# Ledger of designs, part 98: VH-VL binders against q9umr5

Target 1, 268 residues: q9umr5
Amino acid sequence: SYKPVIVVHGLFDSSYSFRHLLEYINETHPGTVVTVLDLFDGRESLRPLWEQVQGFREAVVPIMAKAPQGVHLICYSQGGLVCRALLSVMDDHNVDSFISLSSPQMGQYGDTDYLKWLFPTSMRSNLYRICYSPWGQEFSICNYWHDPHHDDLYLNASSFLALINGERDHPNATVWRKNFLRVGHLVLIGGPDDGVITPWQSSFFGFYDANETVLEMEEQLVYLRDSFGLKTLLARGAIVRCPMAGISHTAWHSNRTLYETCIEPWLS
Below, E stands for the ipSAE of ESMFold2; O stands for the ipSAE of OpenDDE; V2 stands for 0.75 times the mean of E and O plus 0.25 times the DockQ between their complexes.

## First folded at step 3 (VH-VL)

Design qa32 (framework fv_nofazinlimab; at its last look DockQ between E and O 0.54; V2 from the best seeds 0.00; counts 0 for: pae E 4.9 > 2)
Fold by ESMFold2-Fast, scan of step 3:
Structure qa32 (fold): chain C 268 residues (1-268), chain A 123 residues (1-123), chain B 112 residues (1-112)
Amino acid sequence: as target 1 above (268 residues)
Amino acid sequence: QVQLVQSGAEVKKPGSSVKVSCKASGGTFSNYAISWVRQAPGQGLEYLGYIIPEYGTANYNEKFKGRVTITADKSTSTAYMELSSLRSEDTAVYYCARGSKYFDWTPYYMDVWGQGTMVTVSS
Amino acid sequence: DVVMTQSPLSLPVTLGQPASISCRSSQSLVHSDGNTYLYWFQQRPGQSPRRLIYKVSNRDSGVPDRFSGSGSGTDFTLKISRVEAEDVGVYYCMQGTRWPPTFGQGTKLEIK
């Protein structure tokens, strides 16, 4: 029998987007119980990430309780950050594989159609003025906005990402690290043709330095300090990197080649 | 100074499969993507797909999905492109080309090319 | 797929004269990272393609400085300031911004 799978969607998204993913899982792992969480859909996905974490936590608790052998998480885009926080705040999670589908794990710094819709006159260079205000931090996109030219503002103002990544101190940091380290596998998926997640290497814990040169996970202070356990997980052989070019942002959950290569092997 | 050396010309029957090799000589193999591009006689260039040997990840142009498979053997620094269900319109020179290192840019960087392999599909 | 359109398709040039090749894309080639992944390749008769230009205007090592690339968005140009006999061949533009990579039809440069 296969472990249950819990799916968490992204920004301006809903459970409907995962129809093909469910079909693929049913074909390769028939009998798998897949729950696609239908919370914070559409415009509700703009709510602060900590509020979303609380809502998703309430939804996953009964699913995990009914599966003593463990569960798998598949978390798409912004949903990958929700799942990062879930794994840290839940001192009783039983997640085996955490599959992160093109999620901005180190943050976002790029001009996209979503930003133009929300802030039509803003460019990535000046969005820090809005996002690093108390008002801006009431929007999910600003919770993981990471301007490499204003890193001091990011560290001081980010109410979510800087805390969950251990880039700013938090009273619960030690417990969050202990909880996160219980995960069996951290499967990181992303690629250069995503077109939304910028830099795309953010999905692999890479990010821009002050000169907009992308530095790999192993060069990040978060990794070097082992702030929430990345260095420990890598040493344990628990981090899987699965980069794939040719996948646009809205296609990670509906590409058969991607599923067979990056997702299927981690669904026990 | 990296060179890509491809296998020799092949003549195949319709409905059969062909497997072309591309061996990296000099430089690091697994740290780069390897792309495959074809060119029918007197025609332009058409992209088939790529592989990133270090991660074992490959993807294919939708036009060829289901017929093309790209693999790599890191121990021999060799990439392979296999095309099945061959038709006369598959007659072309098939090239391998090197993508970017550590996926800094794209698999489509293609700065170094193999010499090409002529595949002729005839009855 | 992004359609790449080259003009002219046939370019007869007198030795020592300048040559110019246009390449237009059906969509903007600006990537979300701010870069434009537009490439130019030269293919001499019987040879593999050779990359001349990457990211619109950067010349590969060993490529003569008489070759230059320019452009932005959807409109790109490859210029040869003084055509030499060795420049005979087919020139292709290529976009790498959107999957799958696509090539122009090719421009055949011939000496008159």
Scores: ipSAE 0.622, ipTM 0.845, lowest interface PAE 1.9, mean pLDDT 90
Fold by ESMFold2, look of step 4:
Structure qa32 (fold): chain C 268 residues (1-268), chain A 123 residues (1-123), chain B 112 residues (1-112)
Amino acid sequence: as target 1 above (268 residues)
Amino acid sequence: QVQLVQSGAEVKKPGSSVKVSCKASGGTFSNYAISWVRQAPGQGLEYLGYIIPEYGTANYNEKFKGRVTITADKSTSTAYMELSSLRSEDTAVYYCARGSKYFDWTPYYMDVWGQGTMVTVSS
Amino acid sequence: DVVMTQSPLSLPVTLGQPASISCRSSQSLVHSDGNTYLYWFQQRPGQSPRRLIYKVSNRDSGVPDRFSGSGSGTDFTLKISRVEAEDVGVYYCMQGTRWPPTFGQGTKLEIK
């Protein structure tokens, strides 16, 4: 039958948001055990991402232990960064498909309603002053804030994204890469009409250069240096890119065409 | 550089289907969105949908959902648009178009157009 | 869907004189990334559409400098500083900011 599916939600989110996704899985793959993790809901999603990673790790361990043939992860928005870190820090994970549902995998550099709620007087060009401080790094959105015009501050101050990307040296880099490479498939989902993830290509490991020109995954230093395994995964045929236009940020888990095209084929 | 060559004109009966091809004859095909646009006689342009052949992802204007199917064959560098349950109002020139040479994955960045395929629906 | 309204729909112009085509959208075309995905296309008689202008004001390669685009938000303009005989055709604006892409009705440029 079908491998268990673990769902990890995003910023200001909860398990209820995935009711339609659960319906789609039940209809197409009856009997699949789906667990939507009910951790760091609502405002708790602003807690430091390493804290969230630890909490989600504790929740997934027993699920993975009961499924020796493997599990799948569906990780939405900020949750996709939590899941990527999980795959790096867990030397005992058995994830087959890691499905990244419109996640800011290379970071975020955009003025969104979420940022206005947290930093109402700041614009994206000035948020580096807040986010690249010890105080700012205590907020999850600052853990993946990536200002293309202040790369030196990003590389020095990022307590999360620069580390899991292997953009800053750290003693666990080799083991994190090894662990991440144990994933069976990396499924990248996103699109130009998302409206929140900026640039939307961050969901595919694309990002701005210093001129705000978007460079695709294969043009990124982290890919070229294979710092956490992207080049190896692509060469292995393990990276699936599934871009889809016409879907807003809050609709990725409630669009049947998206599910059937981009998610369902990877829920073996 | 890249050129898009479409299949020839077609005459169809109401209720039937038509499948128009769009072949790239230069440049890179698979990493670009291939959009389909139509133009009824004496009328303006209407967007149908797109496919990104490398990823197999397609999406459709809601107006045509359920009647239009867009596919691609990477090995032949060819995209296809099939419109079913044809009506007389579907009489139009059908165009394919490709996005920018930049890898920005924008399906609406239509900088290269095919020559068009006239589809006539008549009894 | 975003409605794109062009004016005028018919534009007779004397050779060598300027021409101006207006395009208005039913909602702002400013994307969350700060870009405005407004395009202009030219369709000469019997030909496929050709892109002239992308992202409001950027002229494509091979497009004469007598063509210029401007505007912001919901109001956009294509200008031809000196109309030439080869400019005869229909001009369309298109927005790509909001799904699905939508076109204006077209403006038919004719020599008077």
Scores: ipSAE 0.238, ipTM 0.690, lowest interface PAE 4.9, mean pLDDT 89
Fold by OpenDDE, look of step 4:
Structure qa32 (fold): chain C 268 residues (1-268), chain A 123 residues (1-123), chain B 112 residues (1-112)
Amino acid sequence: as target 1 above (268 residues)
Amino acid sequence: QVQLVQSGAEVKKPGSSVKVSCKASGGTFSNYAISWVRQAPGQGLEYLGYIIPEYGTANYNEKFKGRVTITADKSTSTAYMELSSLRSEDTAVYYCARGSKYFDWTPYYMDVWGQGTMVTVSS
Amino acid sequence: DVVMTQSPLSLPVTLGQPASISCRSSQSLVHSDGNTYLYWFQQRPGQSPRRLIYKVSNRDSGVPDRFSGSGSGTDFTLKISRVEAEDVGVYYCMQGTRWPPTFGQGTKLEIK
């Protein structure tokens, strides 16, 4: 039998968005128990990510308990960050494949429709003034806002991304790293035509330097320091990169070619 | 001096399949995408799809209704394009072309081209 | 799909004279990353296409400086300052901003 699949949605999303994915899984892996977690849907996805992590944790614990052989996680967009944090705080998770589906794993720094909706009068260059304030950090988007031009503010004010990345020292860094390393495979999916994740390489733990040059995962401090286990995972062959062009952000979970190439192989 | 060398001309019956190869030499292969483009006699260019051999990821022009399959063998630095359910309209010269590394941007920069493979579909 | 429209489709030119080819896209070719992925290709008779220009105005290595690309948004131009005999062939514009990549109809450059 196939391991259960747990799906975590993204910003302003719901379980309905994954109807095609469910269909694909059912067709290719019949009998798979797929649970799309219907938590923090719509505007509720703007709630602080740590709150979301707690909620999703409560939901996945029973599922994991009933699946002693392990489960797979498919986490889309913002959900990918939630899942990474979830795996960091859970010392007893049994996740085999963690599929990060077009997630801003190294953060976001770009003007998107989502940002315009939330902050209609703000550009990305000025968003640090809001996001790195106490009240700004009450919004999920700000929890992974990563301004390359205001690194000090990011490191000091980011209450989520900087912590799960181990970029800011905290007492749980070692334990979180240990927990995260329990994952069997980390599958990173994304692509240049996403249009939302900025830079798109963030889905592969790439990101801007101070000159807005995009550096690869292996050039990032979090990798070099192995602050949360990326270097270790790569060394053991546990990181899978699956880049694909021609996929828009809202199509990652509904594209058949993408599913067959980047998702299906890791659901066995 | 990266070069792409394609397999020889093919003559096929309608309903059959054809598989064209594209071998890279003179440079790295794995991280660079390979795109496929075709050109019917006396016509323009049409994009078919691409593959990133290093990761095995491919995407296709939906116009081909799933008839195109692009694969790659990293060990031989060779990409393949298979077109099934052939019809007369598929008669064309098929080209492979090198794209950029996936991290740099897009697989369809196509700065280096193969010599082309003529595929003729006739009853 | 993005439709690429070239003009003219036939371009007879006297040797040594300038040539200009227009390419229009049905949608803006400005990508979300701020770049414009418009390319120009040259195909000489009996040969494979050769890329001349990438991202609107950048010449590939080995491309003579008499070739130049310009434009923005939906309107683009390839110019040849002084046409030479070796320039005979078909020229294609291509957009790589939107999936799938699409080509113009081609412009056949001939010597009068």
Scores: ipSAE 0.888, ipTM 0.937, lowest interface PAE 0.5, mean pLDDT 95
ESMFold2 (binder alone), look of step 4: mean pLDDT 90; pTM 0.930

Design qa33 (framework fv_nofazinlimab)
Fold by ESMFold2-Fast, scan of step 3:
Structure qa33 (fold): chain C 268 residues (1-268), chain A 123 residues (1-123), chain B 112 residues (1-112)
Amino acid sequence: as target 1 above (268 residues)
Amino acid sequence: QVQLVQSGAEVKKPGSSVKVSCKASGGTFSNYAISWVRQAPGQGLEYLGYIIPIYGTANYNEKFKGRVTITADKSTSTAYMELSSLRSEDTAVYYCARGSKYFDWTPYYMDVWGQGTMVTVSS
Amino acid sequence: DVVMTQSPLSLPVTLGQPASISCRSSQSLVHSDGNTYLYWFQQRPGQSPRRLIYKVSNRDSGVPDRFSGSGSGTDFTLKISRVEAEDVGVYYCMQGTYWPYTFGQGTKLEIK
């Protein structure tokens, strides 16, 4: 009776990270069919995001086909960007709630432990030299690297984020917008103590300007131009914003208070 | 600009609850978090929690979780802090303060404070 | 919780002389966004706290330029270049980098 839930993991992650989330859903919505997609795990999460989108698309099609009443998506970190693209490329998705757990929706510009592993001597100020190269765009993390000091390079070199955000033209943009707008609810979750997503407001479509001042969603050109439907969704009452302090990046899927406050109300 | 005006002093018995109000005027209430801080007589400051009125989202210091509830009424631009199971150790001045604008965390963090509400817990 | 330790706790100062208050955190206060969320508050007797400094060194509007903040990582300082009578009160540092937000124990500035 409850709509099925599909879970998409993040960078260097796997389905095992969601054990607590599954327990919470079972407690509050017993009988819910939850599918945690076990694709692009660990090192494979570094594959280009369009490759990941294709693989996840193939996995979700039969699940959606079996659920005529609709499904919910819970998408964590990098997985939130995969789900953004899924909603745009699928002409026939039946997603009710898209729940985005601390995902860098406007991109990433921060000095994190993940970057130090991949590029030990790089700083956020010089990573644009690697990420905006053809070689760099073969790594998922570079697909959403958004250097506010090199916006021209971001717009021209980003093979993924600039396209799904409608910041660069694409032949399919009108169809992608139409498809994305079919979502019932866009539930945005994130917070200042995440420690990985930088700026943390990226989870709410806020981002740095050229002076590293964070501008909110409503001040972004993407929103003002309604490039992929954010302004339309907000006017429809379909965007839910649920910021919470005190939660680190790896705890969004395992905090009971977060689940009860931000996730549980959107599972039907 | 914005002013925060709190409700008057309260005297409560142990085991009861108290609800303090904080009314905002002159600013955009819905764009800012409202924080609650207390100070026992002659002691330092202790952070209780906050609410972001536009989202209805509240977060609490674990020390008070289960006893403190923070709510907001957007239509009246008023935030409330309710503390239950009162003990003599809860005797303090309770302050509300304007937190950050929800997408601009730093310039406005606790820059405007209410006048404080004395809560006395005695038998 | 992040522990904030102030020294001295009692600071008697002669009018017109400089004063310095130290604040030390149990962990680095540098946020992932590159900012350090360290704040200084002043509480005059019988009044609400007033924010003086935000993000280590930025002075609030209306705060006299004789107040300055400095520091990095775990060690922070509030300086008053020349103490005036109206500066009497308790000064608190606060960290906003980690939840729950925590205050130092306070430094009472008194005229000797």
Scores: ipSAE 0.000, ipTM 0.452, lowest interface PAE 14.9, mean pLDDT 87

Design qa34 (framework fv_nofazinlimab)
Fold by ESMFold2-Fast, scan of step 3:
Structure qa34 (fold): chain C 268 residues (1-268), chain A 123 residues (1-123), chain B 112 residues (1-112)
Amino acid sequence: as target 1 above (268 residues)
Amino acid sequence: QVQLVQSGAEVKKPGSSVKVSCKASGGTFSNYAISWVRQAPGQGLEYLGYIIPIYGTANYNEKFKGRVTITADKSTSTAYMELSSLRSEDTAVYYCARGSKYFDWTPYYMDVWGQGTMVTVSS
Amino acid sequence: DVVMTQSPLSLPVTLGQPASISCRSSQSLVHSDGNTYLYWFQQRPGQSPRRLIYEVSNRDSGVPDRFSGSGSGTDFTLKISRVEAEDVGVYYCMQGTYWPPTFGQGTKLEIK
């Protein structure tokens, strides 16, 4: 019998987007109980990430309670950040594999069609004004906006990403790190042809420096300080990196080759 | 064209609370931020805070934090500003004003204003 | 908070003559995006404020072209090329570059 799988969608998304993923899981692991959480769909995905974390937390508690052998999380795009926070705030999670599909783990700094819909006249160089205001922090996308030219504003104003990454102090940081370290495997998936996540290496904890040169995970202060356990997980052999070229942002959950290579091996 | 219509004048005693309404008509209420600004007699304008009705989320000038609460009822296209622990220095005309759409970066754009509500605090 | 200082506070003007109002901010209102979020409002006696100018020099629709805004950094000016009787009222500058938005003290324009 396979461990249950919980799926968390992304920005402007819904459970319907995962119909192909469910088909693949049913073919390779028949009998797996897959729950695609139908919360914060469509434009409701713009609600503050801490509000989404609370709602998803309430939904996952009974699923985890019924699976003493453990569960797997598959979390897409923005949903990967929700899952990061769930693993930190839950004192009793039993997650084995946390599979992150093209999620901006170190933040987002790029002009995309999603941002143009939300902020039609804004360029990425200007978004720090709205995102690092109290008003801007009421939008999920601004909760992980990370302007490398205004890192001081990001550190002080980010109500979500800077806190879960341990980049700014929080009273619960020690407990959050201990909880996160309970995860069995952190499976990071992403690629250069995504077209939305900028830089795409954010899905692997890489990010821009002040000159917009990408520094990989091992060069980040978050990793070097082991702020929430990345260095410990890597040393434990618990981090899996699975980059794949040729996949656009909306195709990570519907590409069979991606599923077989990066997801299937981690569903026990 | 969008019009903002506010509730009538209020006379309150020190220590009480007042709740002023601002009803939008002629446009889309939920997609715009609604700001609140006050003006004491013979004084300048002072910003209180705003609300984004689509989410019910509000933000306040630190000077009024703990005393001001801004809410919205989307079904009636009405925003409310409640100010508690009233003092004589809270005597002012209170205005609501439309900000930009919720996805623009200037909630205090303030291109359309309500007619104002006089709140008098005296004993 | 950013302090906005207007001068003069009282401006008596003869009908048909030009009028000029100054507004100074305690720090530069130039945002890193190159925009300057400086606004001018007119308040006639017994009426709500009406926005005249947004982002330093742009006139709102319906605002007569005799009104013009100018300035940069910390120094801004509202000019009325030919004052008319209907222009009587108080004029306020406002900055929106920094939270919270702040207003000048107001300049009362009166016909002498």
Scores: ipSAE 0.000, ipTM 0.390, lowest interface PAE 16.2, mean pLDDT 87

